# Ledger of designs, part 3: VH-VL binders against q5qx64

Target 1, 184 residues: q5qx64
Amino acid sequence: MESESHWLWLFNTESGKLSVKLSDTDVFDTPYKPSQLVNIHFNEQMMDIEDATTFQIVSETLEAYPADKMPCAPQNAALNATAWCRFGRPQMPQSWHFQKSDISEWPLERRLCELNSGFDQGLFLILDTDDEFATCLLLSEGMQLSAIKSLRQYHVIKVTLNRLLPATVDLALSAQSNWGQQLA
Short names: E, the ipSAE of ESMFold2; O, the ipSAE of OpenDDE; V2, 0.75 times the mean of E and O plus 0.25 times the DockQ between their complexes.

## First folded at step 1 (VH-VL)

Design c5 (framework fv_lacutamab; at its last look DockQ between E and O 0.03; V2 from the best seeds 0.00; counts 0 for: pae E 18.2 > 2, placed apart)
Fold by OpenDDE, look of step 4:
Structure c5 (fold): chain C 184 residues (1-184), chain A 123 residues (1-123), chain B 107 residues (1-107)
Amino acid sequence: as target 1 above (184 residues)
Amino acid sequence: QIQLVQSGSELKKPGASVKVSCKASGYTFTSYAMQWVRQAPGQGLEWIGWINTNTGNPKYAEDFKGRFVFSLDTSVSTAYLQISSLKAEDTAVYFCARSGYRLWFGEYGMDVWGQGTTVTVSS
Amino acid sequence: DIQMTQSPSFLSASVGDRVTITCKASQGISSYVAWYQQKPGQPPKLLIYAASTLQSGVPDRFSGSGSGTDYTLTISSLQAEDVAVYYCQQYYSTPLTFGGGTKVEIK
């Protein structure tokens, strides 16, 4: 997906909503609270080339997956991802919510991951990674962390790499690719 | 001005070692990854690997594992490429190049390059 | 490894001509593509990243397009100073890989 026109960041100080104006009739609301955001001291701001670039490659990345295997629309996820990349407040790691994996190094090509809380498993989009942590955006509709705590869709959480699991959808795609190559 | 300055040309014999330096200036050294690319005479570009300048964690292409070693001296904003047991086929211009860490911003594009270091391996 | 097949390997055109270079990846790479210009005796210069984003300071006669496996670098009006070898590169997965290059000359 490409931006057809100049999109605008909108921040409403009264409602505390960060939105993207896609057109005169189309406004996308992010689920993020003001407390989760930084540099939101504006009412209206044009999206820059960096934002547009982020949206484009994230949307294309997500569109590569079968729609029936994705718990969200690529456009919505891409918009929220772009919003977080632009305005998201750096998160403190919360790895204790999740079970450990055998992962010590995360491959570049894996843009998705899964996390398991012991109560639930969720699909995440990786927004940022370094040698120790991953910042992840929940794509699943929700995820239970404990008996009393749950994450909502598009919630951003930072975890250590050893909590990341390969995404089931990636494993499926890899299997299909390998099979196709063997048949060729 | 943002720039990468590499060490001078090297002439080595097979079996010898060489260490190429890449000094960064004009920006925060640890905020960008350092890429290494080589180019044999009359040939295309070949990616050797990268190093995280903050953590020191390297990533090598499979063909370059073992004899090629990345290192850092952050105190002088310098990255190093050491090649051991040099072979004739290692003859090339070696480039260091800066890239970002954030994939979604397209930062993996190499936006600043060193001038290159010619390494010639000849008996 | 992802292979980047670049074509043509050589291109000769006149000043003012529209020039197109293509790069095909062996698999989908979701616009994680950069284009570089390399003049003789110089290091490569980044022109485009994210398949279509123009690097700062690069003339707007350069543009990138594409998605999936197929990507294109276009010079809308070839200039004398554009004589160089151009490379595509993917950074979708490691190892990072380059196309074979396209030598562009002026007739």
Scores: ipSAE 0.575, ipTM 0.857, lowest interface PAE 1.4, mean pLDDT 93
Fold by ESMFold2-Fast, scan of step 1:
Structure c5 (fold): chain C 184 residues (1-184), chain A 123 residues (1-123), chain B 107 residues (1-107)
Amino acid sequence: as target 1 above (184 residues)
Amino acid sequence: QIQLVQSGSELKKPGASVKVSCKASGYTFTSYAMQWVRQAPGQGLEWIGWINTNTGNPKYAEDFKGRFVFSLDTSVSTAYLQISSLKAEDTAVYFCARSGYRLWFGEYGMDVWGQGTTVTVSS
Amino acid sequence: DIQMTQSPSFLSASVGDRVTITCKASQGISSYVAWYQQKPGQPPKLLIYAASTLQSGVPDRFSGSGSGTDYTLTISSLQAEDVAVYYCQQYYSTPLTFGGGTKVEIK
């Protein structure tokens, strides 16, 4: 998209959080503070081709789901995902909050997952994965992890792959794909 | 601007060890996995394994466990492959290549390759 | 391990010919297939990823197709500079595996 080539990364003067300047009058604030980010020694920085690609893919992926089944606005999630992919500080795994799944490896075609803390089951966007871990961004409005700990929407965590559960919204489609084999 | 530059060719005797380097430039080193692939003379491509450049955790194909060790020096954006107790069958060109960890690139293929390091093991 | 069976091992064709190389996975790999071109004395070059997505800078005479276990690389009009060995590769799960290669020559 042409408008994306003019977007700028900057920091909100009042909140101190990372923001995206979409136009002279439109600024999107991410929830991410400088302490959660790396490579941020700039006043403003143009969004590059990989940023634009990440935004486009995430937006299109989430927009393909019925709006009433998504707990977030697709473009807001996409902007936050792009911000984390570009600048997010590496996370230490927090797998102990979540119950194990029976899945030994995750189908790369599945970009949504759920995690079960025993208190809540939250919907996440998978930002990155390898053969050990997944980096997951919370799409749900919130998620309780324990009696005293909760995640806010768009918080990013890292977990081992054996914590990932199929997203409910993908269940019917999974029966027609390799995902059915993983669960059998 | 994006490139991987590997160390020069090596001639070794059986039982020796070798350490091949792969220096990355033009991109954020820790945002991409580093893969290692070998090609024996006149043969096809064979995957050795990959290393997570963010965590340092390696994954090896079964045939390469033990003698083959991946390591990193993230301060200079360099990955290493060390082969111990060299055998004649280790004679090959060794390539490093980057691949995406990032789901949203849609690009898990190896899009940037080093030029290759020839390792010859002979008596 | 996922085995990638590539055919043919060798082909000789004329400039302008349509060339088809096939790759069969031993199980479903959900289009996580890449195709590489290797010219003599050079490292492999990525042509196609995700079964059908053309890598930036690669001529549009190259195309990929397929799903499930069966994938195809097509060169619509073979050029002299296309003399190379071509490899398919699955990146659906570890260990990553390559096909045996197809040597393409002009004659």
Scores: ipSAE 0.016, ipTM 0.548, lowest interface PAE 6.2, mean pLDDT 86
Fold by ESMFold2, look of step 2:
Structure c5 (fold): chain C 184 residues (1-184), chain A 123 residues (1-123), chain B 107 residues (1-107)
Amino acid sequence: as target 1 above (184 residues)
Amino acid sequence: QIQLVQSGSELKKPGASVKVSCKASGYTFTSYAMQWVRQAPGQGLEWIGWINTNTGNPKYAEDFKGRFVFSLDTSVSTAYLQISSLKAEDTAVYFCARSGYRLWFGEYGMDVWGQGTTVTVSS
Amino acid sequence: DIQMTQSPSFLSASVGDRVTITCKASQGISSYVAWYQQKPGQPPKLLIYAASTLQSGVPDRFSGSGSGTDYTLTISSLQAEDVAVYYCQQYYSTPLTFGGGTKVEIK
């Protein structure tokens, strides 16, 4: 995959579209609306070392899962996660869309979660946590939140920790590890 | 250059209050948590708590709940620690520190520290 | 709360010596350990995080190891500029806690 030194943030000031120029011929469009982003003052800007590091970490984390267990290309998720971490506007929690769990603490190593709206259940990448909240990016293709609201792939929602569920893919991995052998 | 610059030393009497500032530069302020750590003279490091710079929500260690209040002014990339009803035992150097990269494990360790603010409380 | 017991409290060694400092956590902390160096009159400086990952700009004579409850900071060849107090810290869960510190001096 390409490093920060080869990629540029692109911002169309008329449309408010944020994109990544991957090469002279390849541009990746993020799905975020202008209202979801902080004020962006450039048309074109190089990714910095922090952006490149975020992309690398997310991409490598998701690539560690079997491809047939992921609802997305790891690179696409990593590009959108990097964009949100850099340019996403602070969000108010919307925990009321989701059913409560019994989780009182969330292990730092658990990077994926699922949320259940009562209408749908989706797989999310955790972008940020503190003792109270998690900021979650949807990896599933889409998720109905209520009778009138849906969340699109790669869009971000903030919830209290007591809404997080273990990801199914992590539960399967835990069962494999509990047998005490791993592939060499 | 990534930098945290703290306000100057304070000499206070018991019962007074103090407000320590920590101004960030060289990075996106709301992308990292802000930690507060103190060090009494000749002693080790003691975690006071942290604040989420996106939401403004603080978390305090149990011994620091009440008199210690974190706050932010994101328009000037500044975090504050206010200590009310100062006691002699509050005499210490107070550090702000950011946590590492935003995404994982809360953050990396505390990778950038302020220079420290000495608060002296004496009669 | 997780207690971090750091040993030794004080260490004196010659330039070029291998130095080891240990921390024992009161419960398993899954390698969520950082190590800091603090020189007099200065803030702490991050050396190592995630038990074994070297922070950028830190000399490779510093290394970290360990798992479960037992973690170690190693200086492979002590230098004069390494005179400092060293602290371990767990960040597995809040409250975050530090070890008591190890003061390293040159003989």
Scores: ipSAE 0.005, ipTM 0.486, lowest interface PAE 11.0, mean pLDDT 85
ESMFold2 (binder alone), look of step 2: mean pLDDT 92; pTM 0.946
OpenDDE, look of step 2: ipSAE 0.528; ipTM 0.848
ESMFold2, look of step 4: ipSAE 0.000; ipTM 0.456
ESMFold2 (binder alone), look of step 4: mean pLDDT 92; pTM 0.944

Design c6 (framework fv_lacutamab)
Fold by ESMFold2-Fast, scan of step 1:
Structure c6 (fold): chain C 184 residues (1-184), chain A 121 residues (1-121), chain B 107 residues (1-107)
Amino acid sequence: as target 1 above (184 residues)
Amino acid sequence: QIQLVQSGSELKKPGASVKVSCKASGYTFTSYAMQWVRQAPGQGLEWIGWINTNTGNPKYAEDFKGRFVFSLDTSVSTAYLQISSLKAEDTAVYFCARWGYSKGTYYMDVWGQGTTVTVSS
Amino acid sequence: DIQMTQSPSFLSASVGDRVTITCKASQGISSYVAWYQQKPGQPPKLLIYAASTLQSGVPDRFSGSGSGTDYTLTISSLQAEDVAVYYCQQYYSYPLTFGGGTKVEIK
């Protein structure tokens, strides 16, 4: 979908809500609390070309997957991803919640991954990666990390690359193209 | 294919003004922001600011506010840096660079060749 | 402003050597780090962004690593064509700031 340069970031100091004004009648509320955000000292701020580009790339990425296999609306995830990329506070790694994978390097073309806490396995959008870490946004409706801790949808975490698992939806698409025999 | 071509070198007197151009080709001009960076003789890189090529909104580093002004002519895919009331310490090579974006992160992926501005009496 | 402290300022090595350049930010910058190569008389060239992502067309002997405040650029086997000044840059917060540069020369 085409990005709209007239969209506005709204921050309500009284409610603590970061939102996107899409039109005179449509406001999208992000789930992010002020304690998770930086540079929020405004009432209204124009979405710029970088914000529009982030929204477009995430929207197109998620819309490429079958809708019945996605736990979220692509546009909602894209707006929240854009909000985090603009205003999200840097995260400390929380890798200890997740089981290790055999993967120490992640393919740049893979923007979806899964993480396994032992209690749940959640689907994440990778917002950025470096040689050691990935910053991941939860797409699943929630994810249990322990007996007493859970992540809410759209929560952002940072983990080491050796926690990333291939997304089930990517594996399913790969399986559709295989040769049907495990001989060759 | 993707290119940023800057205007030629300038020799100016203190107190004069200069306008450096940066013409883009090979991509959609308004889809990428334009950065400006200077490099004084024998010195490192110093970020001046950036301009949103879609909205025209500039952002300057504090040290460059006032005398340095970014502008655009989107009809010819060109960004400009104007420096007023030139001082000797403005002597530098001035670069424009495209603000690239990939996977939720940004970087300066394409650079102009640089414009040398010399301010001397 | 975020200060980027780059070390060493000068490095002389032989062809085939492993070269490491470090960059320390005055605060956490969440891997929003790029590395640039500048050869004499040329504009800077992007090598690495997001601390560790290699730009297309850049030889695989270049790699970036690090997190938090500490980042490194590594050239696994120095070539004669790698003689240049290398700069780190944070793009986590405005104003964007560069390291002081590391001049790499061949012995």
Scores: ipSAE 0.000, ipTM 0.453, lowest interface PAE 14.1, mean pLDDT 84

Design f1 (framework fv_fasinumab)
Fold by ESMFold2-Fast, scan of step 1:
Structure f1 (fold): chain C 184 residues (1-184), chain A 121 residues (1-121), chain B 107 residues (1-107)
Amino acid sequence: as target 1 above (184 residues)
Amino acid sequence: QVQLVQSGAEVKKPGASVKVSCKVSGYTLTELSIHWVRQAPGKGLEWMGGFDPEDGETIYAQKFQGRVTMTEDTSTDTAYMELTSLRSEDTAVYYCATYDYVWGSYRFDYWGQGTLVTVSS
Amino acid sequence: DIQMTQSPSSLSASAGDRVTITCRASQGIRNDLGWYQQKPGKAPKRLIYAASSLQSGVPSRFSGSGSGTEFTLTISSLQPEDLASYYCLQHNSYPLTFGQGTKVEIK
């Protein structure tokens, strides 16, 4: 459990990026610059209860996975996910970068997925879904999309649901569940 | 119903700058990717650049890099394209356009009516 | 940059004729291709998306085909209101690139 009630959103004066002040000596920088964000007209803003809830859910979700199977630290991913959920600019779909999946439906309880660009296959955290789309945060250290374009860790994209692939790590942990049975 | 309404025609002298506006209605500007396309009289369509929301950066075609700036004012749902150091060959109709998502594919879908910029002495 | 080459650059045809316009990409773009119609004095209008899908509200005489590097737009029975320039656009990668256009004139 963290003391999220004392955490503050602010902008780094040198980088211009959104940051979280965790204590007087500990500031976490997100990779998100103002042009990627909305509702950011503040100098400092306290993390609210919804932010704290998002942080806890993501942290606990990622901490359930073996550390040696994850490309990122759970707390870092959770802070970035919370930042995007609160301030992220709504994304237009970029589904054309990714190959279609053969899966007929996506279980809403599965928070991790993979996407295949043909150049790379990356691990993503699903931040939000609706009937047609998923908003996905890259957990992998990077992902090549095309000959000239790559995603950096923690960048967010929106894709159609038929681009989502089961996360390899989920298949190993869920072999005894309905998810593992449906994919066999 | 998404509509893009552009500012009126401009006449400029060589070396001047022009700033064309594109007002979005029926949708929120922050949820759109606005791109700019120009067309010289009697010529074809030429992509100038547009906002890539994934990177939070504006991508410019190399031909215009250093002379063009594309910005957005989210408080007024208005996008802008400013072109500097105008030359006679910049005489063209300038369009703003946006992507629309239909069946998993991006494309230019909504277009402004166009703004004629004439550069003459 | 991906170069888009259209042919022919212009054509003249009579009402009722079948018209075909071709677009070639310098590299593979899958089906990330749209076709646009521009009538004199107007902004462009999308006719086809994803290489072969007809835009809602567009007459069924328009159709698109192809994938990878070769694409065609067909007008099965040309109408007088089809007097326009037609452009292909690839959106597979930045920078976005248009073909040079095909002017369709009605006799």
Scores: ipSAE 0.000, ipTM 0.506, lowest interface PAE 11.1, mean pLDDT 84

Design f10 (framework fv_fasinumab)
Fold by ESMFold2-Fast, scan of step 1:
Structure f10 (fold): chain C 184 residues (1-184), chain A 121 residues (1-121), chain B 107 residues (1-107)
Amino acid sequence: as target 1 above (184 residues)
Amino acid sequence: QVQLVQSGAEVKKPGASVKVSCKVSGYTLTEYSIHWVRQAPGKGLEWMGGFDPEDGETIYAQKFQGRVTMTEDTSTDTAYMELTSLRSEDTAVYYCATKGYSYGLYYFDYWGQGTLVTVSS
Amino acid sequence: DIQMTQSPSSLSASAGDRVTITCRASQGIRNDLGWYQQKPGKAPKRLIYAASSLQSGVPSRFSGSGSGTEFTLTISSLQPEDLASYYCLQHNSYPLTFGQGTKVEIK
């Protein structure tokens, strides 16, 4: 679904975190606190056209995957992705947490990836890529990075492209498509 | 071009507090985090702390924890470092430096000119 | 805390000489190392980031190499304007730590 023209960015008075007011009675809390964000000097700010576009693209992308294969609700991930794309502070690379892949180029059409810390392997949504880096939002409920550090769901990190692994769900869908080609 | 301009030199008595400012121009504080580094006369560089965007937290060197507070005012593009309970060994030039992506991958691609803080009896 | 040890503490060389400064970390820091130049009375300037990447605007005579625990800054042909102190910085783990510095003088 497209974001409403009256959807508002605000900060939750209880948690202090960035939130989206969807209606007078429905407020979605992001996990993002002011220290992780830019341009946070407002009480309420309407979603603009770029925000609405980001929400729609992410929502449609995630909804195309089987629900039982996704560790999160597509709409929740889409709202968090939109919040980060709008207000997220630029991330410095954290590639050292993750094992290198043998992939030298990432297909731009693939918006899901996995990262392997050696302790855990998490599913991420790619928010942005350039020639060298990917900005990734954790879709899994959590991910252990080391003996003393873990990422929580929807945490955003930046890594070099040679850390990205194909998402298991993308590989499964590709295998199913190959069967269709053989039968038809 | 990113430029950091710091407040002027300060002379303080032991036990006083000092608050050094760092005004960012060319870009905004919302796109850069600021770290603070000091240098005692004739000595090397010492990291004090700064904002880590990966953790969303301001991190201080243990030596300064409890005495230092680093804040940012994005409306004026100014970062501040306040050091309390000053001692004679806090006499140093204090530098602010950027941790920003667009002008470098990691640490300290731009530096302020430095602020001399002298603590004397 | 990770300790960064530079060698030598000071050196004197002639214009045109090849100068090498080393930096050793007390534990592995991957390539999370930068090199900084500080001229007398001035703020430091970054020369190298990610152990080997040259900062834009820095002369090509400067180069960095190394990974893990052993790192080198090289000036291939020393110039008079290179008179300065040079510092390595590890940013693999907090607290960030600088080497003690190397003072370069020109004969």
Scores: ipSAE 0.000, ipTM 0.487, lowest interface PAE 11.9, mean pLDDT 83

Design f2 (framework fv_fasinumab)
Fold by ESMFold2-Fast, scan of step 1:
Structure f2 (fold): chain C 184 residues (1-184), chain A 121 residues (1-121), chain B 107 residues (1-107)
Amino acid sequence: as target 1 above (184 residues)
Amino acid sequence: QVQLVQSGAEVKKPGASVKVSCKVSGYTLTELSIHWVRQAPGKGLEWMGGFDPEDGETIYAQKFQGRVTMTEDTSTDTAYMELTSLRSEDTAVYYCATGEYYDFSKWFDPWGQGTLVTVSS
Amino acid sequence: DIQMTQSPSSLSASAGDRVTITCRASQGIRNDLGWYQQKPGKAPKRLIYAASSLQSGVPSRFSGSGSGTEFTLTISSLQPEDLASYYCLQHNSYPLTFGQGTKVEIK
């Protein structure tokens, strides 16, 4: 499925969460409440070309992986990623929850990573990186950070690059590529 | 620069309820996690509850569950803590404090100035 | 609930003395621990976060160490203005729990 010009952002009146109206009878609910988003006040807002581009890139990226090795449907992850990229609040780093890795630079072709909290190891989609940080969306159905904290599927966190671990599925796939795995 | 300003001291009879306010300035309530902590005279600090930004839900300590309600009015950037069925043991200074939300430096800093609630017959 | 036990419950020391306060968790809390100072009649102030990181604006004579279940707050050279109660707080699991506090008095 591709983003269309008639897709609309709105807030679900029952759940209060950000949603995407795909058609007159099909509404996709994100898990994102207004408190997790920038202060945006609208009744309905059309998905723009940047939204459509984000959806397409994420959807195609995830569709490249074997379906039986992914904890979510590519389309669902892509809709949530697009919602966060458009409306998500800037994240402050929460790196202290995660074990340090020896990776200081991340290959651009690797959009999946894992993070290890010591309680759990979750699979994430990298939404954005800069020289110091990565913004990561949880693809796993959940991840325990501690007894007090758990990330729910599609929650977004920001961590320093030295917390990123190569995704298991990427290790298998990169062994078959001409480029190989680019890890520190 | 975040500042928390709480409502003034209250004197209540046993069985009454009290609602303490915490006005946020310098940031909006949608950017902050507010927690409530109390301190009985001459005693230590006791966590009552607060907003968990991870889950988007308010969590209460078991001791206060059923008697405490923590709410927010985003239109006025004011957080509230209401405690019902007051007992003499509820005499304490009640503090609001910021929790970590999207600013690493704001975990339980700053705190409000405190509100003294006295419960006496 | 995670129980936080501080030692000592009170101490009296002279200006310039090295003071150490300990905090023990009933189970592992990693480095999810902060130290707070409360002066008489005032709201608490954070001194240390993540067990060992000094809060901006806090004098360098304060330091924290430890991980897991054993933690210490050290004041390397006690000053008169350090007369206060000191509390540890764990934020590893709900409910959040404070230690019972340590009263520091200056001779």
Scores: ipSAE 0.000, ipTM 0.481, lowest interface PAE 10.8, mean pLDDT 84

Design f3 (framework fv_fasinumab)
Fold by ESMFold2-Fast, scan of step 1:
Structure f3 (fold): chain C 184 residues (1-184), chain A 121 residues (1-121), chain B 107 residues (1-107)
Amino acid sequence: as target 1 above (184 residues)
Amino acid sequence: QVQLVQSGAEVKKPGASVKVSCKVSGYTLTELSIHWVRQAPGKGLEWMGGFDPEDGETIYAQKFQGRVTMTEDTSTDTAYMELTSLRSEDTAVYYCATDLYGSYEWYFDYWGQGTLVTVSS
Amino acid sequence: DIQMTQSPSSLSASAGDRVTITCRASQGIRNDLGWYQQKPGKAPKRLIYAASSLQSGVPSRFSGSGSGTEFTLTISSLQPEDLASYYCLQHNSYPLTFGQGTKVEIK
């Protein structure tokens, strides 16, 4: 649990985006605009215990992977994930962008997945799942969805579980991973 | 019960602007994706644009880009479509609609009753 | 832009007839297609989602089929209340595009 009790949520007056004040000299900008967020009627708000917990879980998850296999800095992804979990606007599924997988169940312990648009295949962090859907944050530096549409790093989408593909990095770390066995 | 209730009919002169409202009741606007579709008399349906929840941005059809602005007031659960520099060929019924994706039964496919905009001198 | 072409543009049929409307996409759209019914003076209503799934509350005489570029809406036994215009809509990519519509009249 590495989050300090004095971290603050605020809006950057220059960028207009949601930010985290980590110290008097360090402010982290999320990519999230007010139009993508809810419950944001504040000038500044302390990060609470649930926020700190989310940050720690995501940081630990991503730090478990080799740094050379990860397309993002774990702390940056963890801050963005925490911001979305706290304030992200509920979304309708965007499954129509992605090819179906033959997978019918997703193990809760697998927090990384890939999605295939037919134009590109991106690496995502799973923020939340229910019986039907996964909320996924893009870790890759970008992902093309169509001839005219691309996701930017850290954008969040909601997809049906049957769009999720095993992350290549998980398969590379162990041929005996739970995920690899399910696809055999 | 979810309803989309639109503002009343309007008559405008060429060159004027019109702003149509769409009030969501029985549900929250933030959990819906609002699209705008128009239909000229005796013609088919034409998609004008809609909110893309993935990016938090509104996407406009090229034909209307530069003349149309779609906005939302989440505090009043109301969506708006403003069309500027009106021409006689903009005479049409304008509809707001939710979730034209149609991939699953639980997507809310609700439509407003339509707003007739007549452009005449 | 993906162009959606419907055929026929209009048809006239008797109660009890089987009616078939076709929709073709200018490129592959998978099953990202809906069918809409618009009765005179009313807003459209979705009949079919995901190319072949019947919307809740819609009579079972309506069905959809197809994938990729060719899609069909079928009314197995036409009823007087089915007098309407029917539209397909692709949502595979922006901009969303409707077919030009098919007007169904009852003899």
Scores: ipSAE 0.000, ipTM 0.515, lowest interface PAE 11.0, mean pLDDT 84

